# VH-VL binders against q9r0b6r508to684: the designs that were tried, part 8

Target 1, 177 residues: q9r0b6r508to684
Amino acid sequence: HIRSDFRHGAGGWQIRSMGVSKRPLQWSQSGLLLGLRGGEELSAPKKFLGDQRLSYGQPVILTLQVPPGGSPPPIQLRLEGAGLALSLRPSSLPSPQDTRQPRRVQLQFLLQETSEEAESPLPTFHFQRLLSNLTALSIWTSGQGPGHSGQVLLCEVQLTSAWPQRELAPPASWVET
Short names: E, the ipSAE of ESMFold2; O, the ipSAE of OpenDDE; V2, 0.75 times the mean of E and O plus 0.25 times the DockQ between their complexes.

## First folded at step 12 (VH-VL; framework fv_oberotatug)

Design j04 (at its last look DockQ between E and O 0.02; V2 from the best seeds 0.00; counts 0 for: pae E 17.3 > 2, placed apart)
Fold by OpenDDE, look of step 12:
Structure j04 (fold): chain C 177 residues (1-177), chain A 124 residues (1-124), chain B 107 residues (1-107)
Amino acid sequence: as target 1 above (177 residues)
Amino acid sequence: EVQLVESGGGLVKPGGSLRLSCAASGFTFSNAWMSWVRQAPGKGLEWVGRIKSKTDGGTTDYAAPVQGRFTISRDDSKNTLYLQMNSLKTEDTAVYYCTTDEYDSSGIYYFDYWGQGTLVTVSS
Amino acid sequence: DVQMTQSPSSLSASVGDRVTITCRASQSISSYLSWYQQRPGKAPNLLIYAADSLQSGVPSRFSGSGSGTDFTLTISTLQPEDFATYYCQQSYSTPWTFGQGTKVEIK
């Protein structure tokens, strides 16, 4: 797995905000602060990019910390590669929890050829082509939704794969086999 | 509270020039994408152009009718958006609005906040 | 350019009426459609974005629906302050374009 746990910084993630909600990326030991007012795009660093075909059908997992009574804001994962783009919605919903306590929830995005941006799903061949040359992976938030009471943090991003994805030097310092 | 205040409108002859200003407050202007939208008297809305934030490249896009004649710029130190209008035509007569631009979690673009507009009249 | 066509251009209604305004795009724009309200002598205000997302502070009597080429703005129960001109706007591709507007008048 390729993972950002934000223990020692933003880990190369970049933020692009729109309109009145524009702000710099805010990192803490607890994670990256997600905006609650307006749209934001968080762009993944290079380690998430390149040939990611082994992650086909596997989930990208976002771990969020939500405040008491809160829920994750609407989030979409966007993939770009080989001149193609695809937007993914969460394939899993957070389980109900005690609303009186802060909690961590996980959103899973299955890397498959379904998109809300296109009237028809991307053909498998094209999706594979996209994954083979992934040039951008980004998290999009609207700031709209039920998560306005308190801070919402992105605590971890994990790209999962069926097999070890690549050999890096030093080997797998940030990859779990 | 977000505030957008346009100024600089007035009467100008065809072929003349005019510079509009939009004073912004209540948000981090330097990070904001901004647009100009105009409305001819008794007519509908027409997008004029936009400017991205400096961090996002500061690039501009324009509608075809104003391409080459209008220039959008910004002074982040003054929280001010500008629209330089050259070679003005009678059909440029309109109320000009500045907007803050936004997008949702799907990346869908929209005009979030609007100023009250400033009237530009191009007439001989 | 994507052309946006609203219907009707104008309509007369009474307080309490259900009002429906349609917007058609010359090509599919997915859900890249917003609705704005403009009262006489005022600047436009955003009502709906992304076809069906209600802007904060906008009354729930306003709703948007549709995708692809056909979109609808609905006012479930028309209020006195709703007499205005409404515009749809596509953000699918530049240049951004607006419908010609629909004026909602008092019957």
Scores: ipSAE 0.021, ipTM 0.634, lowest interface PAE 6.0, mean pLDDT 88
Fold by ESMFold2, look of step 12:
Structure j04 (fold): chain C 177 residues (1-177), chain A 124 residues (1-124), chain B 107 residues (1-107)
Amino acid sequence: as target 1 above (177 residues)
Amino acid sequence: EVQLVESGGGLVKPGGSLRLSCAASGFTFSNAWMSWVRQAPGKGLEWVGRIKSKTDGGTTDYAAPVQGRFTISRDDSKNTLYLQMNSLKTEDTAVYYCTTDEYDSSGIYYFDYWGQGTLVTVSS
Amino acid sequence: DVQMTQSPSSLSASVGDRVTITCRASQSISSYLSWYQQRPGKAPNLLIYAADSLQSGVPSRFSGSGSGTDFTLTISTLQPEDFATYYCQQSYSTPWTFGQGTKVEIK
């Protein structure tokens, strides 16, 4: 797995607007402030990019800290790669909870065709081709969310792989007698 | 000046019942969330339960050891918090404090005002 | 449930000493941590909320730090009124839980 936990900085994440970074990202030891303006995206560092085909069918997991009285903002995950671009909706919804308690919640974005926000004009199996050369992974919000009593923090981003560490070839079997 | 004054503590036998009161003043009680916290003699602090303001639903939540035996209620017309304790056990022996539950601008909860406590002793 | 472990359970110190008390959570609680002081025979008082924010009226010799699982309360120059028991408390998830306490005694 590939992750950013933001305990020691912004982890190479940047605000992207029209392909350039022009605004400083607000960071604290509790997480990355998820306060995006219109047209802005939060772009992932290079460690999330490149050949990510082993993550096909697996989730990207965002861990958020939601203050009392607040809700997770509407979030889309945007992917670019191999000359293609896609947007994903969350694969699971946050559980109903008492909003007066501080909480951590996870949003999962399953990396497969069933998670796409809308019908794509892309060819069959385009998702796996996109993942073979991922050039951008970005977090985008629809607007700035509803009125919240506090601020939402991005505490962790994890890109999940389908395979445990690695498969080892077994040694030759001994003959039984 | 915020004040919280607990009363109603005393000696009770196992299986008995007792009702504690917490008289509040110096703040708008009806807007506040309130908790009970207890401390066994010579021991540390243990959260007992909480009641929300009526505007936030008026619901209660309890620590596992007291669930089903203790009931927190409030009377906003009297600015009073209550703890009804039933089926008391010797391990319920403690000083019981009432507290206000506040939160900062980031939504982090803490107990900012505490009463002086009232002693409950459960002994045969 | 989130378990809170304080270290040390007790310590002896002299007036003027720097005192450090640590608190460890059994899981990450971000900055959802407060510190309380309890003088003998008295109710607890809030010192620090949100891990590092000093409550109004608390002397500046008290400070808090940390996030995640490891937190520290520091008293920069111990005073006679600081001999007390100190508790950390998490407000990340119910049930709210306290550390077992750290008693600061006169040496």
Scores: ipSAE 0.000, ipTM 0.453, lowest interface PAE 17.3, mean pLDDT 79
ESMFold2 (binder alone), look of step 12: mean pLDDT 91; pTM 0.923

Design j05 (at its last look DockQ between E and O 0.06; V2 from the best seeds 0.00; counts 0 for: pae E 14.3 > 2, placed apart)
Fold by OpenDDE, look of step 12:
Structure j05 (fold): chain C 177 residues (1-177), chain A 125 residues (1-125), chain B 107 residues (1-107)
Amino acid sequence: as target 1 above (177 residues)
Amino acid sequence: EVQLVESGGGLVKPGGSLRLSCAASGFTFSNAWMSWVRQAPGKGLEWVGRIKSKTDGGTTDYAAPVQGRFTISRDDSKNTLYLQMNSLKTEDTAVYYCTTGEYDILTGYYYFDYWGQGTLVTVSS
Amino acid sequence: DVQMTQSPSSLSASVGDRVTITCRASQSISSYLSWYQQRPGKAPNLLIYAASSLQSGVPSRFSGSGSGTDFTLTISTLQPEDFATYYCQQSYDTPYTFGQGTKVEIK
């Protein structure tokens, strides 16, 4: 797997935000501070890019620290490659937990055919083409307004990879050898 | 603290020109979308135009009544927004406000979160 | 262009009253709707954005609701400082357009 834990820096991640809420990337050993106003885009460094076909069907996992009584902001994962782009929504929602103290939650984004922007899901072949030449991976967050006290941190980003079980079963039809 | 201070307003004859300035502070000006909104005396609010940040293309959009006559520009090195007004008409008489534009890139929502005190432009013979 | 129509144009109310102002768009604008307050002789202030999100520093007695074409600003318990003119504004498409305003006056 490919991972950013932000223990020693921002790890090459970059931020783009809009309006007055535009700000530089803020890093601490606890993670990257996410803005709660205006929305922002966090762009993954090169190590997450390139041929990521082995991550097909696997989750991208974002670990967030949310303040007491808080919840993760709306987040989408955007993939770009081979002239294609799509946005993914979390595959699972965080379970309710004790709201009296900060908590860590994980958002999982399955790398499978789906799109929030296209009229129809991306065909498997095209999705595989995208993954084979991933040129951008970005986290898009939406502002939550002033109703949330405290800070939301991005503590970890993990791209999960899986080995094809070619020795145990015939390769999938989409696998190019 | 975000501050927007307009200046340059005054009395001008029809057909004349005037340039308004908006001095910004308290935020990274170069990253902000900026707009002008005007309000004729005793009337409602009217959007004049918008300029995006340089990183977002730096493009401008204008309301139809001022299209071709007004020009919005910015000097990021001076944290200043400008409104060049040419061929002024009596109906351009208004208090002109500069505003920040907050834009949520996920939802696409855009709104004017901060406003200056405004500067009065009077176009009269 | 998207036309925004507010109702009423003016209303009289007393301190403590519940006040409701409506805004209608000529076409669906989803939730791309903001509300502004303008006190006499002052610049407008943002109250609500995205139809229902409260701007920082704005009292919780203000709330926004609606989507599509019909929107509502509600002041649950009117305070003395709330006597002002209120404007809705769509950001769905350029040109951005405002409602004509609603003046909330003291009864």
Scores: ipSAE 0.390, ipTM 0.766, lowest interface PAE 1.0, mean pLDDT 89
Fold by ESMFold2, look of step 12:
Structure j05 (fold): chain C 177 residues (1-177), chain A 125 residues (1-125), chain B 107 residues (1-107)
Amino acid sequence: as target 1 above (177 residues)
Amino acid sequence: EVQLVESGGGLVKPGGSLRLSCAASGFTFSNAWMSWVRQAPGKGLEWVGRIKSKTDGGTTDYAAPVQGRFTISRDDSKNTLYLQMNSLKTEDTAVYYCTTGEYDILTGYYYFDYWGQGTLVTVSS
Amino acid sequence: DVQMTQSPSSLSASVGDRVTITCRASQSISSYLSWYQQRPGKAPNLLIYAASSLQSGVPSRFSGSGSGTDFTLTISTLQPEDFATYYCQQSYDTPYTFGQGTKVEIK
C-alpha cells in the first residue's frame, strides 16, 4: 500500500488551481483541511503516481474526519495519465449521523470503469492505460464556506494494490542479504 | 465578504403571524448551518433555533419557548433563511438576528462567526 | 439543557483597569465556549472561540481561559471602546445557550 497520514506535515500534497491564486495548505497532526475553493484540487505527491496497474480494480481509500453532526461534501477523485483524464465517484457514501463529536469515515474509490462519472464509460483498456503512467491523482470537493458542511479533515490517503501471488514473489535469497 | 441581512420585522398583534427572511451572501449558503438568535429590548441574547445544511440532514432544533410555534426553513437556490412565527406572544418582542458560524475542524470547535444587523419584531395590542 | 451562568451581571470600571468575567456551565462542555461583545445598538461580535482562541482582528488585550465548567474572559487594559455587554455561549449541545450577559460600565 502507498499512503499519506499527515502526522509529520502535508506529505507533499499541494493545492492545484486553475487560476493564478495560490494559498498554503492547512494541516494538523490529525490531517489536512480538505475544504477547497472553486477551481482548486488537492494533488497527490509522486509516490502515488507512475505505474499503478496493480491498483486496477482496487480502492483508493480516503479516511476523513467530519465535524459533529456533519457529513463529507461531494468528493471526486481525478486521475490523469497516458494522455487521458477521468473522474471517479465514491463506491459508497456514509449515512449522515447527528453526533456530538467528530467522527472518522472512509470513502472508497474503486479504480475501475464502473466508478467513472461519465454517463457512457470508456472501454476497459483506457483505464489500464491511464494507470500504466499515472501523472496526476487529485481530490476535488465542494468549495469552502461557513458552517459544518464542507469542512472535512483528510486524515489518510491509501492507494491499494492487488496482493501479488506467492509464486511470483522474489526468491528467499533477498531476505538472506 | 460574508453578509447577512434580515427583513420582515414589524408590528403584529398577539396571536398573529410574521415571516422573517435573511438574505445571505459571500459564502456557500447551502453548506452552512444557520441559526436565529433574538434579543428582547434591554435584555440578553437568546438562541431561537438552528437548521442544518441539506447535506447534514436539513433538520431543525428549537429553544423550548418557541417550539411548535416557530418554523425555520431555508431556500438554497435563493441563499435565504426564513423564520415563520405563528401564535405570537408579547414576550416574543425582540430584535431577531440571523447567524451562521464555522466548525473549525483544525481546533475542533463550533462558534457563531457572522451576524446580521437584526430586524425588530414588536408584538402588542 | 446546559445552563450558562455569568458573573457579575454588571460591573463598573475605569479605562486602564483589568476586567475579569466568569462563565459557569451546569455540566462539562469541554472547551465548546465562545465569548461575544455587544456594543450598544449593535449586533454581537465574536471575541473568543474554543474557550481561549482569539478571533482574528480582536485586540490581544482580550483573552479567554478555562475548560469543563468554569471559564473566564479577561480584558487586561480596558479601553474606551470596551464599554459593552459581554456574553458567553456554549456550543456543546442544543439549545446553544447564552449566559445572561455582563455589562461593563464607566465608573
Scores: ipSAE 0.013, ipTM 0.546, lowest interface PAE 8.2, mean pLDDT 80
ESMFold2 (binder alone), look of step 12: mean pLDDT 92; pTM 0.934
ESMFold2, look of step 14: ipSAE 0.000; ipTM 0.472
ESMFold2 (binder alone), look of step 14: mean pLDDT 92; pTM 0.939
OpenDDE, look of step 14: ipSAE 0.200; ipTM 0.744

Design j06 (at its last look DockQ between E and O 0.04; V2 from the best seeds 0.00; counts 0 for: pae E 4.9 > 2, placed apart)
Fold by OpenDDE, look of step 12:
Structure j06 (fold): chain C 177 residues (1-177), chain A 125 residues (1-125), chain B 107 residues (1-107)
Amino acid sequence: as target 1 above (177 residues)
Amino acid sequence: EVQLVESGGGLVKPGGSLRLSCAASGFTFSNAWMSWVRQAPGKGLEWVGRIKSKTDGGTTDYAAPVQGRFTISRDDSKNTLYLQMNSLKTEDTAVYYCTTDEYDILTGYYYFDYWGQGTLVTVSS
Amino acid sequence: DVQMTQSPSSLSASVGDRVTITCRASQSISSYLSWYQQRPGKAPNLLIYAASSLQSGVPSRFSGSGSGTDFTLTISTLQPEDFATYYCQQSYSYPWTFGQGTKVEIK
């Protein structure tokens, strides 16, 4: 797996904001502060890029800390590569839980073909081509925060691989060797 | 707290010129897109024009009625937005508001987030 | 240009009333629609953006709905401070355009 846990810095992530919401990237040991207004783009560092075909069908997992009574803002994951671009929406949404205290939630983005922003789904071989030469991975968030109170933090980003990292497990059957 | 304070309004004759200023505070002005919106007495709101941030190209857009006569500019070092109005017409009489513009990059939605108190421009012979 | 038409142009209501204001676009503007409130002698204030998103600090009695060409601003329970003129505004295409306004007056 490729991971940013933000324990020792922003880890090469960069932010681009729009309008009044434009701001520098704010890092703490708790994570990257997400904006409460407008829209923001967080660009992943190089370690997430390149040939990522082994992550096909696997989730990109964002771990967020949300304030009491809060919920994660709308987030999309944007992939660019091989002259192609694709936006992914979370494949799973966090279940409602006790909102009396801050909580961490995980958003998963399955790395597979999607057609939300396109008239037709991206063919598999094109998506594979995109993953084979991933030139950009970015997190896009709206400025819509729950009540605009508190802070939403990005605590971790994980790109999942079909290959076992530390475990002696066979790789996914779809993995090309 | 975001504050916008317009100034420079007054009485001017048709064909004359006037420059409005908008002093901004409480936010990073240099990053903000800014607009002018005007309101004729007893009438509705009319968008005048917009200027983007320098980082986003600093380009301007204008409404047709003021195109070629009005110029929007900014001095980021002074946190000030300007509206240079030339060849003024009686129909330009209005309260002029400066606004901060917000943009949602996920959806592409724009809206006028914060507004100043406005400054009155009266064009009359 | 996209023309925005509000209905009604004015209405009279009492405190506690449910108030509904409509805005129609001359063409589809998706959800690129905002609502503003302007009290007498004051500057406009943003209430709703993206057709249905409530601006921070705006009371929950305000809500927006609609997409395409027809939009609605609703005040569930009118308060004294809500007597004002309301404007819709499209941000779908330049130039940005406003509705003519709806004045909410005391009955």
Scores: ipSAE 0.029, ipTM 0.640, lowest interface PAE 4.8, mean pLDDT 87
Fold by ESMFold2, look of step 12:
Structure j06 (fold): chain C 177 residues (1-177), chain A 125 residues (1-125), chain B 107 residues (1-107)
Amino acid sequence: as target 1 above (177 residues)
Amino acid sequence: EVQLVESGGGLVKPGGSLRLSCAASGFTFSNAWMSWVRQAPGKGLEWVGRIKSKTDGGTTDYAAPVQGRFTISRDDSKNTLYLQMNSLKTEDTAVYYCTTDEYDILTGYYYFDYWGQGTLVTVSS
Amino acid sequence: DVQMTQSPSSLSASVGDRVTITCRASQSISSYLSWYQQRPGKAPNLLIYAASSLQSGVPSRFSGSGSGTDFTLTISTLQPEDFATYYCQQSYSYPWTFGQGTKVEIK
């Protein structure tokens, strides 16, 4: 599996926007703050990119921490590759809980055309072509300005690989870990 | 820019009712937890109550002196917070502020970040 | 409920003075304390959260310290715009409660 857990920093994740945004990320040992402004996305480092066809049909798992009594905001996982782009919704949503403490929640994004948000999802061949040369993997959230429920920490990102075992390390051009 | 504007204050007799409004702009109101804080003339600040975002359950909490008499509600389609005050007492005379009830998940601390200008409620015979 | 007690209730000071205001909680609140400034006829504004963290846009002459039950707000070099009433507020547990206020007046 390919993982960012943020125990030692932002793990190479960066803010990306339509223009050049140089806003620094805020983080703690518990995770990255996802309080994104309008038009911003949180972009994954190289280890999540390249040839990820072995993750087709597998989940990308986000572990989030939400405020006490809060729930995760709407989140999209956005993918770009091989000249294609798409957005995914979570395959399931956790039930709301009324707690007095922060809680951790997992969202799963199945890397399959059935998870696409678009009215006309990509065919399987094109989805797999996108994964053959993934050039961006990013997270977008709704919400801006003051708001209790607009605040979440990204505690972990896991890209599930169906790679059965690794007998050879491929050249760095398609393995970035 | 964040803006909170209270309205609906005025003079009312003891035992009467009054409804305050707080118009919000410049942020995603539907994500916000909101509080009412009041200040009696020449006195300090007193938290009145809080309403969560609808996403977080929309539930309310109240300070003991107003429990059962005041009701906080919200209309996210109009970006408006309300305070319904019933069975008013002279002790309820105050300027009423609406505030954003903030939690900074990175630090773990609560605070009131944005405040309206206040609206005066006077309860007198 | 957590009761917050400020001292002094008021003080007189001159521009340039160092001003210290204290706040005591009826039980430990760790560092869950904020300080607000209220100028006459205006709404309060946040100065300090987490006992010692300065809110953005607040001048560096303001500082906070303390943990547990005893907290201090310090204005190192009082300016004309600092004549106001200051409130502490605990955010350890509901209901949120404020101190009674400290009025800083021009001497």
Scores: ipSAE 0.102, ipTM 0.595, lowest interface PAE 4.9, mean pLDDT 82
ESMFold2 (binder alone), look of step 12: mean pLDDT 91; pTM 0.928

## First folded at step 14 (VH-VL; framework fv_oberotatug)

Design m01 (at its last look DockQ between E and O 0.05; V2 from the best seeds 0.00; counts 0 for: pae E 13.8 > 2, placed apart)
Fold by OpenDDE, look of step 14:
Structure m01 (fold): chain C 177 residues (1-177), chain A 125 residues (1-125), chain B 107 residues (1-107)
Amino acid sequence: as target 1 above (177 residues)
Amino acid sequence: EVQLVESGGGLVKPGGSLRLSCAASGFTFSDAWMSWVRQAPGKGLEWVGRIKSKTDGGTTDYAAPVQGRFTISRDDSKNTLYLQMNSLKTEDTAVYYCTTGEYDILTGYYYFDYWGQGTLVTVSS
Amino acid sequence: DVQMTQSPSSLSASVGDRVTITCRASQSISSYLSWYQQRPGKAPNLLIYAASSLESGVPSRFSGSGSGTDFTLTISTLQPEDFATYYCQQSYDTPYTFGQGTKVEIK
């Protein structure tokens, strides 16, 4: 797995916004603070990029901390590579909880051709091309709105791979050789 | 604090030209979409045009009444937005406002979150 | 182009009144609708964006609702500083268009 847990820093993640809501990426040991306005693009560092074909069909998991009574903002995952681009929506949505405590929720994005956003799925060949040369992986978030109390944090980003990042292990059985 | 200060307004004859400037401060100008909105005396608001950030292509869009006559540009190194107005008509008489355009990159929502105080352009014989 | 029609064009109200202004789009604009307030001799100020999101610093007595073609701006308890002209604006498609405005006058 390729992981950012933000325990020791922003880990090379970068932020972009489009307006007066522009702000520097705010990091703490609890995670990256997500913005309130305008939406933001969080760009993944190089370790998430390159040949990611071994992650085909596997989830990218975002762990978010939401305030009491809160919910994660709308989020999409954008992939770019080989001149192609694809946006993925979460395959699972967290259930609202009525709690007085902050909670952690996970959003999963399956790395597959089909997207709820696309009119038609990307041909498998093209999607494989995209994954083989992933040049950008980014998290796109909407603004939470100024009326929302509390902070939403991105606590962890995990890309599932058939290969352990630091281990010489046989590839997962779903990897086509 | 976000500030937008328009300048360059004045009296001009029909067919004349005028260039408005908007000095921006208090935010990262280069990342912001910017728009011009005008208001004729005693009338409502009318969108004039928009320029996107360089990152988003820096492209411009215009309202039909000013298309081909007005040009929006920006100098990010100077935090300045411009409106070049050519072939001015009497109906172009208005207070011209510079405005930031907050853009939600996911939803596509776009709205004018900050406005300058405007500069008056009077086109008259 | 998307036409925005506000109702009423003007209204008279007293401090403390509940005021409702409507805006209708000529076609569905989803929630791509903003509300602005303009006091006499001043520049417009953003009140509501995305149909119902309250801009930071705007009093909670302001609220927006609606989706598609019909939208409403509500001032729950009119204050002296609320006497102004209000505009809706769609950002669904270019050209961006405003309603003709609603002038809220003191009764």
Scores: ipSAE 0.474, ipTM 0.812, lowest interface PAE 1.1, mean pLDDT 90
Fold by ESMFold2, look of step 14:
Structure m01 (fold): chain C 177 residues (1-177), chain A 125 residues (1-125), chain B 107 residues (1-107)
Amino acid sequence: as target 1 above (177 residues)
Amino acid sequence: EVQLVESGGGLVKPGGSLRLSCAASGFTFSDAWMSWVRQAPGKGLEWVGRIKSKTDGGTTDYAAPVQGRFTISRDDSKNTLYLQMNSLKTEDTAVYYCTTGEYDILTGYYYFDYWGQGTLVTVSS
Amino acid sequence: DVQMTQSPSSLSASVGDRVTITCRASQSISSYLSWYQQRPGKAPNLLIYAASSLESGVPSRFSGSGSGTDFTLTISTLQPEDFATYYCQQSYDTPYTFGQGTKVEIK
């Protein structure tokens, strides 16, 4: 697996904006602030890019820390590659949790067509083609601006390697000599 | 590389005025909160005031000894921070540092990542 | 205003010593505290933010702890480049006050 955990820095993540100016990414040892200003995205470093076909059908996992009384913001995972672009929504709804305490929440973005937030028809096999030469992986949220409600920390990003699931491994055969 | 370069320091008599400038480069100045910190010769650090980014309201706050006499402003088109000092007193004699830090929305922290070299202001009769 | 009181005001130490500097706030400031190092003739530089978070590029021999009103900066194994003056600063409320400083001198 490919992982950013931010214990020792921003891990090569950068803010991308629609404008020409880029601002410094806000971070702490607890993670990156997921409180982007309008038109901004968090862009992943090169280790998440390139040929990622082994991750098809597997999740990208975001670990968030949500402050007491807060909620995770709406999040899209945006991918670009092989001349294609697409956006993903989280694969499942979060379970109810106690909001009176700071808490950690995981969001999963399945790298599969079922997770797409498509506005236009996409070519056949587009997802696998995109993953053959991934040139951008970005996190976008809506409603960026000053305020305390909905502020969250991005604590970890993990890109899962594609493996055929081995539901039962056979036992090793041993012969004593 | 982040650079902050103060200028405009010098000798002035009590009651006089002086304007300091801080030229900034290597970061997105318009998104940053900017502060002035001073240090009297042989003494400790004293926060003077702060101006927020325009997107965060553009407001200023000052330490009590300078309230009403000092004005912090910024020109985002020139990446420049200013300190207008009026009605100067001998107690204002110090090296004045320009500092920057981004307000951390999630944690609420405001800390000074980068500092200029300082410019000396001497207020003496 | 929040007043910040450092202790001690100065100390003498040898290379290899463990040194501890404390900072007390006149009211709770949660973890809104930072530590700065200032070498003679130089501008300060940030060591610790959020009471205990190490700034990028700062050696791991520096550590911070505390919350509320009482905070500590520790240098586990003092090095020659660590002889400097150290300041705490609160960012809980304006004015963002500094402690008076702690000068660490070579013995």
Scores: ipSAE 0.000, ipTM 0.464, lowest interface PAE 13.8, mean pLDDT 79
ESMFold2 (binder alone), look of step 14: mean pLDDT 92; pTM 0.940

